# Designs tried in a protein design chat: VH-VL binders against q9umr5. Part 25

Target 1, 268 residues: q9umr5
Amino acid sequence: SYKPVIVVHGLFDSSYSFRHLLEYINETHPGTVVTVLDLFDGRESLRPLWEQVQGFREAVVPIMAKAPQGVHLICYSQGGLVCRALLSVMDDHNVDSFISLSSPQMGQYGDTDYLKWLFPTSMRSNLYRICYSPWGQEFSICNYWHDPHHDDLYLNASSFLALINGERDHPNATVWRKNFLRVGHLVLIGGPDDGVITPWQSSFFGFYDANETVLEMEEQLVYLRDSFGLKTLLARGAIVRCPMAGISHTAWHSNRTLYETCIEPWLS

## First folded at step 14 (VH-VL)

Design gl20
Fold by ESMFold2, fold request of step 17:
Structure gl20 (fold): chain C 268 residues (1-268), chain A 123 residues (1-123), chain B 111 residues (1-111)
Amino acid sequence: as target 1 above (268 residues)
Amino acid sequence: QVQLVQSGAEVKKPGASVKVSCKVSGYTLTELSIHWVRQAPGKGLEWMGGFDPEDGEPVYAQRFQGRVTMTEDTSTDTAYMELSSLRSEDTAVYYCATVSYDWETGRYSFDYWGQGTMVTVSS
Amino acid sequence: QSVLTQPPSVSGAPGQRVTISCTGSSSNIGAGFQVNWYQQLPGTAPKLLIYGNSNRPSGVPDRFSGSKSGTSASLAITGLQAEDEADYYCQSYDISLSGWVFGGGTKLTVL
């Protein structure tokens, strides 16, 4: 029988948005229990990510307890950061596959329509003034904003991303790394035509240097220092990279070829 | 204020087809997702299908697959539902409704409804 | 024989509280899909009453409330009034049917 699947949505999502993904799972893996966590929907998805992690943690505990053989996580966009934090803070999680579906794992540095709506006078070049303030860090978008031109401000002000990446020292760093490393597989999905995640390589732990040149995962300091376990996971053969062109940000969970190629093989 | 005005009652024989219209006012059809729900006399509501609010493609309930076609004419802001191979069990009031997304809550709902069109199928 | 099960009828006296249950399964409410509620007065089209489990559209009195837990949902009506006498339907999305589904309906009688 198949392990239960837990789905964690992104910014301004609805559980309805995952109907096609759930239908694909039902067709290819009949009898699989799939749950889209019905929490932090709509504007509540802007709450601080640590608040969301706490709420999602409480929701996943009973699901994991009923499944001693393990569970899988499919985590979309902002939800992929929530899930990575869950894996770090839960000392006894039983996640086999963590499937990160176009998530800004190394951060976001892109102008979007919802960002213009939320902060009308902002551009990516000046958003650091808002995001790297105590008030700005009360918004989830700012919790993973990563301005490559203000790295010192990012490292000092980030209440979330710099911590889960191990870019800033904290007393839980060793425990979080140990917890994260209990995952069976890390499946990274994304692509160049996403249109929202900037750079799109953030979904693969790549990111800009100060010249906006993309450094891939293996060139990142957090990988080289093995700050939260990426180097260890890669050495175990536990990291799967599944890039796919031609998919826009809102279509990752409704593309059958993407599902069959990148998701289905990992839903044991 | 969205208003949905449907075509008048129809009487049909078994084996015929019926096409019900739903004219939208107060909004343009391109900004809306129209779905169809029927209700047999003395019975409950039954979803038939509509245009998906996220991708705009038609989707039909499994029990009507192959018998129902839903179309839209954006030049007249009118949606249509055509049901073929009519049977006496298809006697019902047919409603059109809008399916709307509320970004604040992240939720979908059938929020505006037409007045209903009675379709009677009798021999 | 709806995929969402509601009691066929409920009743209450004016001023009292009534609840209407909606029981689903792991393929709909239990998979994380929202529950909506509709009120239908005799001879009229349904009206949206509650959406997204607990949200109240503008103009719906606060004596109507909704909740969802596990595979089930509930509509509560407090301070019953004569005009509340109507049919009530729950709604969700179902993966097995690949579509929206309604409960069988509940007739509320105000005694």
Scores: ipSAE 0.847, ipTM 0.920, lowest interface PAE 0.7, mean pLDDT 93
Fold by ESMFold2, fold request of step 23:
Structure gl20 (fold): chain C 268 residues (1-268), chain A 123 residues (1-123), chain B 111 residues (1-111)
Amino acid sequence: as target 1 above (268 residues)
Amino acid sequence: QVQLVQSGAEVKKPGASVKVSCKVSGYTLTELSIHWVRQAPGKGLEWMGGFDPEDGEPVYAQRFQGRVTMTEDTSTDTAYMELSSLRSEDTAVYYCATVSYDWETGRYSFDYWGQGTMVTVSS
Amino acid sequence: QSVLTQPPSVSGAPGQRVTISCTGSSSNIGAGFQVNWYQQLPGTAPKLLIYGNSNRPSGVPDRFSGSKSGTSASLAITGLQAEDEADYYCQSYDISLSGWVFGGGTKLTVL
């Protein structure tokens, strides 16, 4: 009766971190098969996102095959970018709800503990020198780094985000858009107290202009040009925005009110 | 290296309570997440609860909720487990253990264990 | 009864390979939770042997290995030695119990 749920984790995550989310699903949707994909854990979560997409694709195929009525995706942080790429590259996915849980969908422009660990002397203002190099693109964080002050470098160097956003020409753009548009619902979750996703509105496809003023989803060129289907989805009534204040980055999958408000309604 | 030293064996009557201590050395208690595991004679390991390594809140196994309290005294680097309303079935060796996150692998483990405290419940 | 099922005993001759199975369900291993393995020598506390399905802590010989597939996990011991005679426990997390769980244990006898 309930569709299987597939969970894709973020950077340096553990499946243990999703225990509460899985418990909530088990309580409200008994009998639902829920799987946190146990791949690219720890240091492996820094591998290039296209490599992760390929590995996660191989893991979801048998789950989707056993569920011809469809599946749901809950994808957290970096995992939301992996999932959006999956929806684009899989000609035969059967995803009903794609739940993007505080994911940097338009990119990241913020200093984090992980960035300091990887690049100890770097700051957000100078990280473009590392990330927009071929060497930097070998790291997942750099695959979605989006410096609003060096957009020309971003558009040329990004091996992942600029492509899945349709911000750079590529031969698969039309088929990726078609595949993405087969999703039943896109559920966008995030909030101002996240503390990691910068700007936090990236979780709703908002992002900085050159003055670091946040432009909303409907003000973004990728929306206005409908580059990968956001405008079409919104017009179809298939985009759900569920912002919630008071939740830090590591707490999205362990807050019952967030689950009941933003996630539970979409797990048919 | 981290070492966990537990209090000595206890003999209790049914209905009493027991409080087992676990002294941490080599690290401070604020750097560690202490969990408790028991083992009845001739039986396997049973997780009882501990301080969650991600949020630092106490969590108890469903079987023990209402009977167990786990506390920490950071000034003495000592963790405690108190089990009330003891029954003969609570006769076991009680272990404290650390739960650690390995950033390299993204994994949790019960990596350091105390020597165990035998608690015998008899009439 | 434990939600993680292990054979009650296994045996092997010195130098042989043995495996110990750990069978879970969709509420634990099958949900994507990691599997750890512990060795318990008679009269001693458990010792971490394998964590996160296949990782060895420092000091554990490489003849011990772990794997996970579907709802099950396996501990393999190659080059079996007399000192390997012990009890072995698998461990994972279970969402129905909202907690960590251990398998029932396997007594390894070296013939």
Scores: ipSAE 0.842, ipTM 0.917, lowest interface PAE 0.8, mean pLDDT 93
Fold by OpenDDE, fold request of step 17:
Structure gl20 (fold): chain C 268 residues (1-268), chain A 123 residues (1-123), chain B 111 residues (1-111)
Amino acid sequence: as target 1 above (268 residues)
Amino acid sequence: QVQLVQSGAEVKKPGASVKVSCKVSGYTLTELSIHWVRQAPGKGLEWMGGFDPEDGEPVYAQRFQGRVTMTEDTSTDTAYMELSSLRSEDTAVYYCATVSYDWETGRYSFDYWGQGTMVTVSS
Amino acid sequence: QSVLTQPPSVSGAPGQRVTISCTGSSSNIGAGFQVNWYQQLPGTAPKLLIYGNSNRPSGVPDRFSGSKSGTSASLAITGLQAEDEADYYCQSYDISLSGWVFGGGTKLTVL
């Protein structure tokens, strides 16, 4: 039978937001046990990502225990980072497919509606003043803010992204890499018309250099150094990239064509 | 905050159609997601359909597909529900309600209700 | 036909605690969808009582509480009062029906 599917939501999402995705799965893979984790909803999605990781870990452990053959993770937007961290800290996870659905895997650096809402008086170029402060790091969005013009601040102040990326040395880097490499497949989904993830290539571990030129995954230091296992995963054919145009950020989980093309193949 | 005022009671014959209105005040119709729920005498609540709070598209319960039409007039802040091919089993109180998103909790709920419209279908 | 199952009736004396169960499945409550509760006094429209499993709207006394676990939800009423006599409905979303669903309703009688 089909492996259970666990869905982790993004910023301010509700389980209802994923109704279409669940309906697609139910229709195409009947009998699949699908669960949207109902944690850190609404305003609570602004909580520090490590706190979220801990909460979601408590929720997935029982599910994984009941599925010895493995589970699939579908993690949307901010949830994709939560899931990556989750897989890094869990030495006993049994995730077959980790589907990163339009997630800022390499961070966020852009003026988006949700950022403007949270920081109405701040511009993209000045958000580092807030996000790289101890106070700023108490907000999930700042945990993956990646300012290419303030790399030193990012490396030293980022309490989440820089750590899970292995960009800053820490005692758990080797273990986290080992844990993450337990994943069967890493499915990266995103596209140029997303409108929120900035740059959109972040969903594929691409990101800005100091001149705001987007470099691809293979040009990133985290890849070249294999700091958390990207190079190793790619080498063994475990990374799948599924870019799709014409999809806005809020539609990734509610597009049938996207589901059939990028998600469904990895739920078997 | 939000008030929903529905049209008056209707008496229809089998095979006829009924159109119930729901006028919104306090907020504009464009800011709300209106849904319809009916209740047969002595029975429970049954969701009929409404406008999806996330994408604004009309969605109908499978049971009423092809027989119900939900529309909105934003100029008058009035929502409409038309049910055709009426049967005796359609005798019920019909409610309009708002489905709202609470940003604090990240939840949807039917938070405001109209007073209901009794529709009687009899030969 | 109700996807969410409630007991047809419950009763309690004033001051007592009563609970109303709402049993769903993996296609609704078990899938992670929120549960809301509504109170319907005789001859009136339903009123939102609990939203998002356990949240109370303004004006709802704290003696009303909701919880969710697994494929089921529960409404608890402590310090039962005569005015609590009403019908109560749970509500969620069901993927098999692609729509919102209500429980069958529970008639609460205050003895």
Scores: ipSAE 0.929, ipTM 0.957, lowest interface PAE 0.4, mean pLDDT 96

Design gl20
Fold by OpenDDE, look of step 14:
Structure gl20 (fold): chain C 268 residues (1-268), chain A 123 residues (1-123), chain B 111 residues (1-111)
Amino acid sequence: as target 1 above (268 residues)
Amino acid sequence: QVQLVQSGAEVKKPGASVKVSCKVSGYTLTELSIHWVRQAPGKGLEWMGGFDPEDGEPVYAQRFQGRVTMTEDTSTDTAYMELSSLRSEDTAVYYCATVSYDWETGRYSFDYWGQGTMVTVSS
Amino acid sequence: QSVLTQPPSVSGAPGQRVTISCTGSSSNIGAGFQVNWYQQLPGTAPKLLIYGNSNRPSGVPDRFSGSKSGTSASLAITGLQAEDEADYYCQSYDISLSGWVFGGGTKLTVL
């Protein structure tokens, strides 16, 4: 039988948004127990990511317990960060495949219509003033805002991304790394035509340097220092990169070709 | 507030086609996602299809595939549902409804309904 | 025969509490899709009563409440009134049918 599949949504999503993904799974892997976690939907997805991590943890624990052979996680957009954190804090998870579906794994730094809606009076260059404030960090988006021009503020004020990345020292860094490394495979999905994730390479742990030049995963300090296990995962062949062009951000979970190419192979 | 006004009752012969209209007011049709639900006399609600609220594409229930066509005229803010090859079992009240997304809760629902159109299929 | 199963009828006296169940499966409610509830008064079009498992639209009294657990949902009506006599339908999305689905409906009689 197929391992259960757990889907974690992104910002302002509904379970309905993932109907096609679930239909694809049902069609190609009949009998699979697939569940979209109906938590922190809509506006509630703006809640602090650590709060979301706790909520989703409570939801996945029973599912994992019923699946001793393991489960698969499909985590979309903001959900990908939630899942990474989830796997970092859980010392007993049994995740076989962690599928990160167009997630800003190395953070977000860009002016998009998506961001303008939330911060209509703020520009990309000034958002650090809001996001790296105490009240800003109460919003999920700010939890993974990564301003390459204000690295000190990011490292000191980011209450989520900097911590799960191990970029800021904290007492749980070693344990979180150990926990995350329990994952069987890390499947990274994203593409240049996303339009929301900025830079799009963030979905592959690439990101801007101080000159806004995009560096690859292997050039990132978190990789070089193996701060949360990326280097180790890559070395053991556990990281899969699946880039795809021609897919907008809101279509990653509803594209059949993408599913067959990047998702389906890992739902064994 | 959205208002949906449907066309009048229809009487059709078996094998014929019926086209029911649903005029939208309060909002423009381009701002809404119209779906159709029917109800046979003394029976329950049955979803027929509609325009997907996320991608705007028409989606039909499998049961009606090939026999139902849903269209929209944005110039008149009117949605249409055409059902062909009518059978006696198609006798029902047909409703148009809006499917809306609530961003606060992340939920979709059929929040506004037309008054219904009775379609009678009899020889 | 409906994908979502409801009791055909329920009854209660004025002022009482009644509950209407909606039983689905792993392909709809159990898959994480939301449940909506509709009220249909005799001779009228359905009206949205509860959306997204437990949310009330504007104008719906707080004596109506919804809940969801596992593969099932429930509509509760407290302080039952004569005007509550109607048919009630649950609704969700089903991946096996690739579409919205309604329950069979429940006729509520106020004694």
Scores: ipSAE 0.932, ipTM 0.959, lowest interface PAE 0.4, mean pLDDT 96
Fold by OpenDDE, fold request of step 23:
Structure gl20 (fold): chain C 268 residues (1-268), chain A 123 residues (1-123), chain B 111 residues (1-111)
Amino acid sequence: as target 1 above (268 residues)
Amino acid sequence: QVQLVQSGAEVKKPGASVKVSCKVSGYTLTELSIHWVRQAPGKGLEWMGGFDPEDGEPVYAQRFQGRVTMTEDTSTDTAYMELSSLRSEDTAVYYCATVSYDWETGRYSFDYWGQGTMVTVSS
Amino acid sequence: QSVLTQPPSVSGAPGQRVTISCTGSSSNIGAGFQVNWYQQLPGTAPKLLIYGNSNRPSGVPDRFSGSKSGTSASLAITGLQAEDEADYYCQSYDISLSGWVFGGGTKLTVL
């Protein structure tokens, strides 16, 4: 039988948003138990990501326990970061494929409509003043805000991304790396026409340097230092990169071609 | 507040077609996702189809595909449901309803309903 | 015959607590889709009673509550009143049918 599939949503999503994805899975892999975790929906998706990680952990533990052969994770947008953190803190997870679906894995630094909604008076260049404050870090978006022009503030104030990346020293860095490396495959999905993830290469652990030049995963310090296991995963052939053009951010979970090309191969 | 006003009762012969209208007010039709639900006498609610609240595309229940057509006239803020090849089993009250997303809770629901249109199919 | 299964009828005396179950499957409630509840008074259109498993729209008394667990949902009515006599329907989304689905409905009689 097929391994269970667990879906973790992004910012302001509903389970309904993933209906097409679930329908694709049901059609192509009949009998697959697929569950969209109905937690932290709507406004609640703005809660601190560590809180979300804890909640989702409580939800996935029973599912994993019932699936000794392993499970697959499909994690969309903000959910991709939640899942990466989840796999970092769980020393007993049994995730075969971790599918990161258009997630800002290396952070976000872009002016988007949802940022304007949350911070109507803030621009990308000034958001660090809010996000790197104690109260700013109470919002999920700020937990993965990565300002390349304020690296010191990021490293010191980021209570989530900097930690799961191992960019700031912490007592659990070694253990988290060990836990994350339990994953069978890391499938990274994203594309240049996303329109939300900025830069779009963040979905592949690429990101801006201090001059806003996009560097690839292999050029990142987290990779070079193997701070959370990217270098190790790549070396053992466990990282799959699936870029696709022509897909908007809200369509990654609702595109049949994308599903067949980038998702389906890892559900069998 | 959204208000949905449907057309009057219809009596049709088997094999005929019926077109029910649903006029919206309070909001424009372009701001709403209209769906149709029917209820046979003494029976439960059955979703027929509607416009997807996320992508705006019409979606029909499998049972009615090929026999139902849902359209919208934005100039008059009126939604239409046409059911063809009518059978006696199609005798029911037909409701239009809005499917809305609540951003606070991240939930979809049928939050506003029309008064219903009785369609009777008899020889 | 409904994808979501409800008891055909429930009854209670005024002031009592009654519950209406809605049993789904892995293709709907179990898949993580939310459950809504609707109240239909005799001769009227359905009214949204509970949305998103446990949320009450404005105007709905707190004696109405909803819950969801596994592949099932439940509507609870405390302090039952005569005016609560109606049909109640649960609703969710089903991936096998690629559409919204309603339960078979439950007729609540206040004794």
Scores: ipSAE 0.931, ipTM 0.959, lowest interface PAE 0.4, mean pLDDT 95
Fold by OpenDDE, last read:
Structure gl20 (fold): chain C 268 residues (1-268), chain A 123 residues (1-123), chain B 111 residues (1-111)
Amino acid sequence: as target 1 above (268 residues)
Amino acid sequence: QVQLVQSGAEVKKPGASVKVSCKVSGYTLTELSIHWVRQAPGKGLEWMGGFDPEDGEPVYAQRFQGRVTMTEDTSTDTAYMELSSLRSEDTAVYYCATVSYDWETGRYSFDYWGQGTMVTVSS
Amino acid sequence: QSVLTQPPSVSGAPGQRVTISCTGSSSNIGAGFQVNWYQQLPGTAPKLLIYGNSNRPSGVPDRFSGSKSGTSASLAITGLQAEDEADYYCQSYDISLSGWVFGGGTKLTVL
């Protein structure tokens, strides 16, 4: 039998948004128990990510308990960060495949439609004034805002991304690393035509340096220091990178070719 | 609010086609996702199809695939549902409805309904 | 018959509490899709009563409440009134049918 699949949505999503993904899974892997977690939908997806992590944790625990053989996680966009944090705080998770579907794993620094909606008069270059304030950190988007030109503010004010990355020292860093390393495979999916994740390489743990040059995962301090286990995962062959061009951000969960190429192989 | 006004009752012979209209007001048709639901006399609601609220593509229930065509005229803010090869079991009240996304709750629902169009298929 | 199963009828006296169940499966409610509820008065079009499991549209009294758990949903009506006599339908999305689905409907009689 197939392992259960748990889907975690992104910003402003609905479970309905993942209907095609679930239909693909149902068609190609009949009998698979697939669940889109119906939490923090719509505007509620703007709530602090740690709050979301706690809520989703409560939802996945009973599912995992009923699946001693393990489960698969498919986590889309903002949901990918939620899932990574989830796997970091859970010392007893049984996730076989963690599929990060176009997630800003190394943060976001771009003028996207979401940002324009929330901050219509602000550019990405000025968002640090908002996002790295105490009230800014009450919004999920600011929890993974990563301004390469204000690294000091990021490291000191980021209450989520900097912590799960182990970029700021905290007492749980070692334990979180240990927990995250329980994952069987980390499947990273994204692409250059995404249009939202900025830079798109963030989905593969790449990100801007101070000159806005994109550095790859292996060049990141979090990798070099193995602060949350990326280097270890790569060394044991547990990281899968699946880039795909021609897919917009809102289409990652509704593209059959993408599903067959990047998702389906890991739903055993 | 959205108002949906449907065309009048129809009487058709088996094998014929029927085209029901649904005129939208309050909002433009381009801002809405129109779906069709029918209800046989004394029976429950049955979704027939509509335009997907996320990608705008027409989607039909499997049962009606090949017999139903849903179209829109944005110039007149009117949606149409045409059902061909009519059978006696197609006798029903046909409703148009909007499927809307609430960004606050992240929910889809059939939030506005037309008054219904009775279609009778009899020999 | 219907993908979502409802009791064909329920009844209650004025002022009482009644509950209408909507039983789905792993392919709809259990898959995480939200449940909506509709009220249909005799001879009228359906009206949205509850959306997204438990939300009330403007104009719907707080006597109506919805909940969802597992593969099932429930509509509760407190302080039952004569005007509540109607048919009630639950609705969700089903991946096996690749479409929206309605329950079979429940006729509520106010005694």
Scores: ipSAE 0.933, ipTM 0.958, lowest interface PAE 0.4, mean pLDDT 96

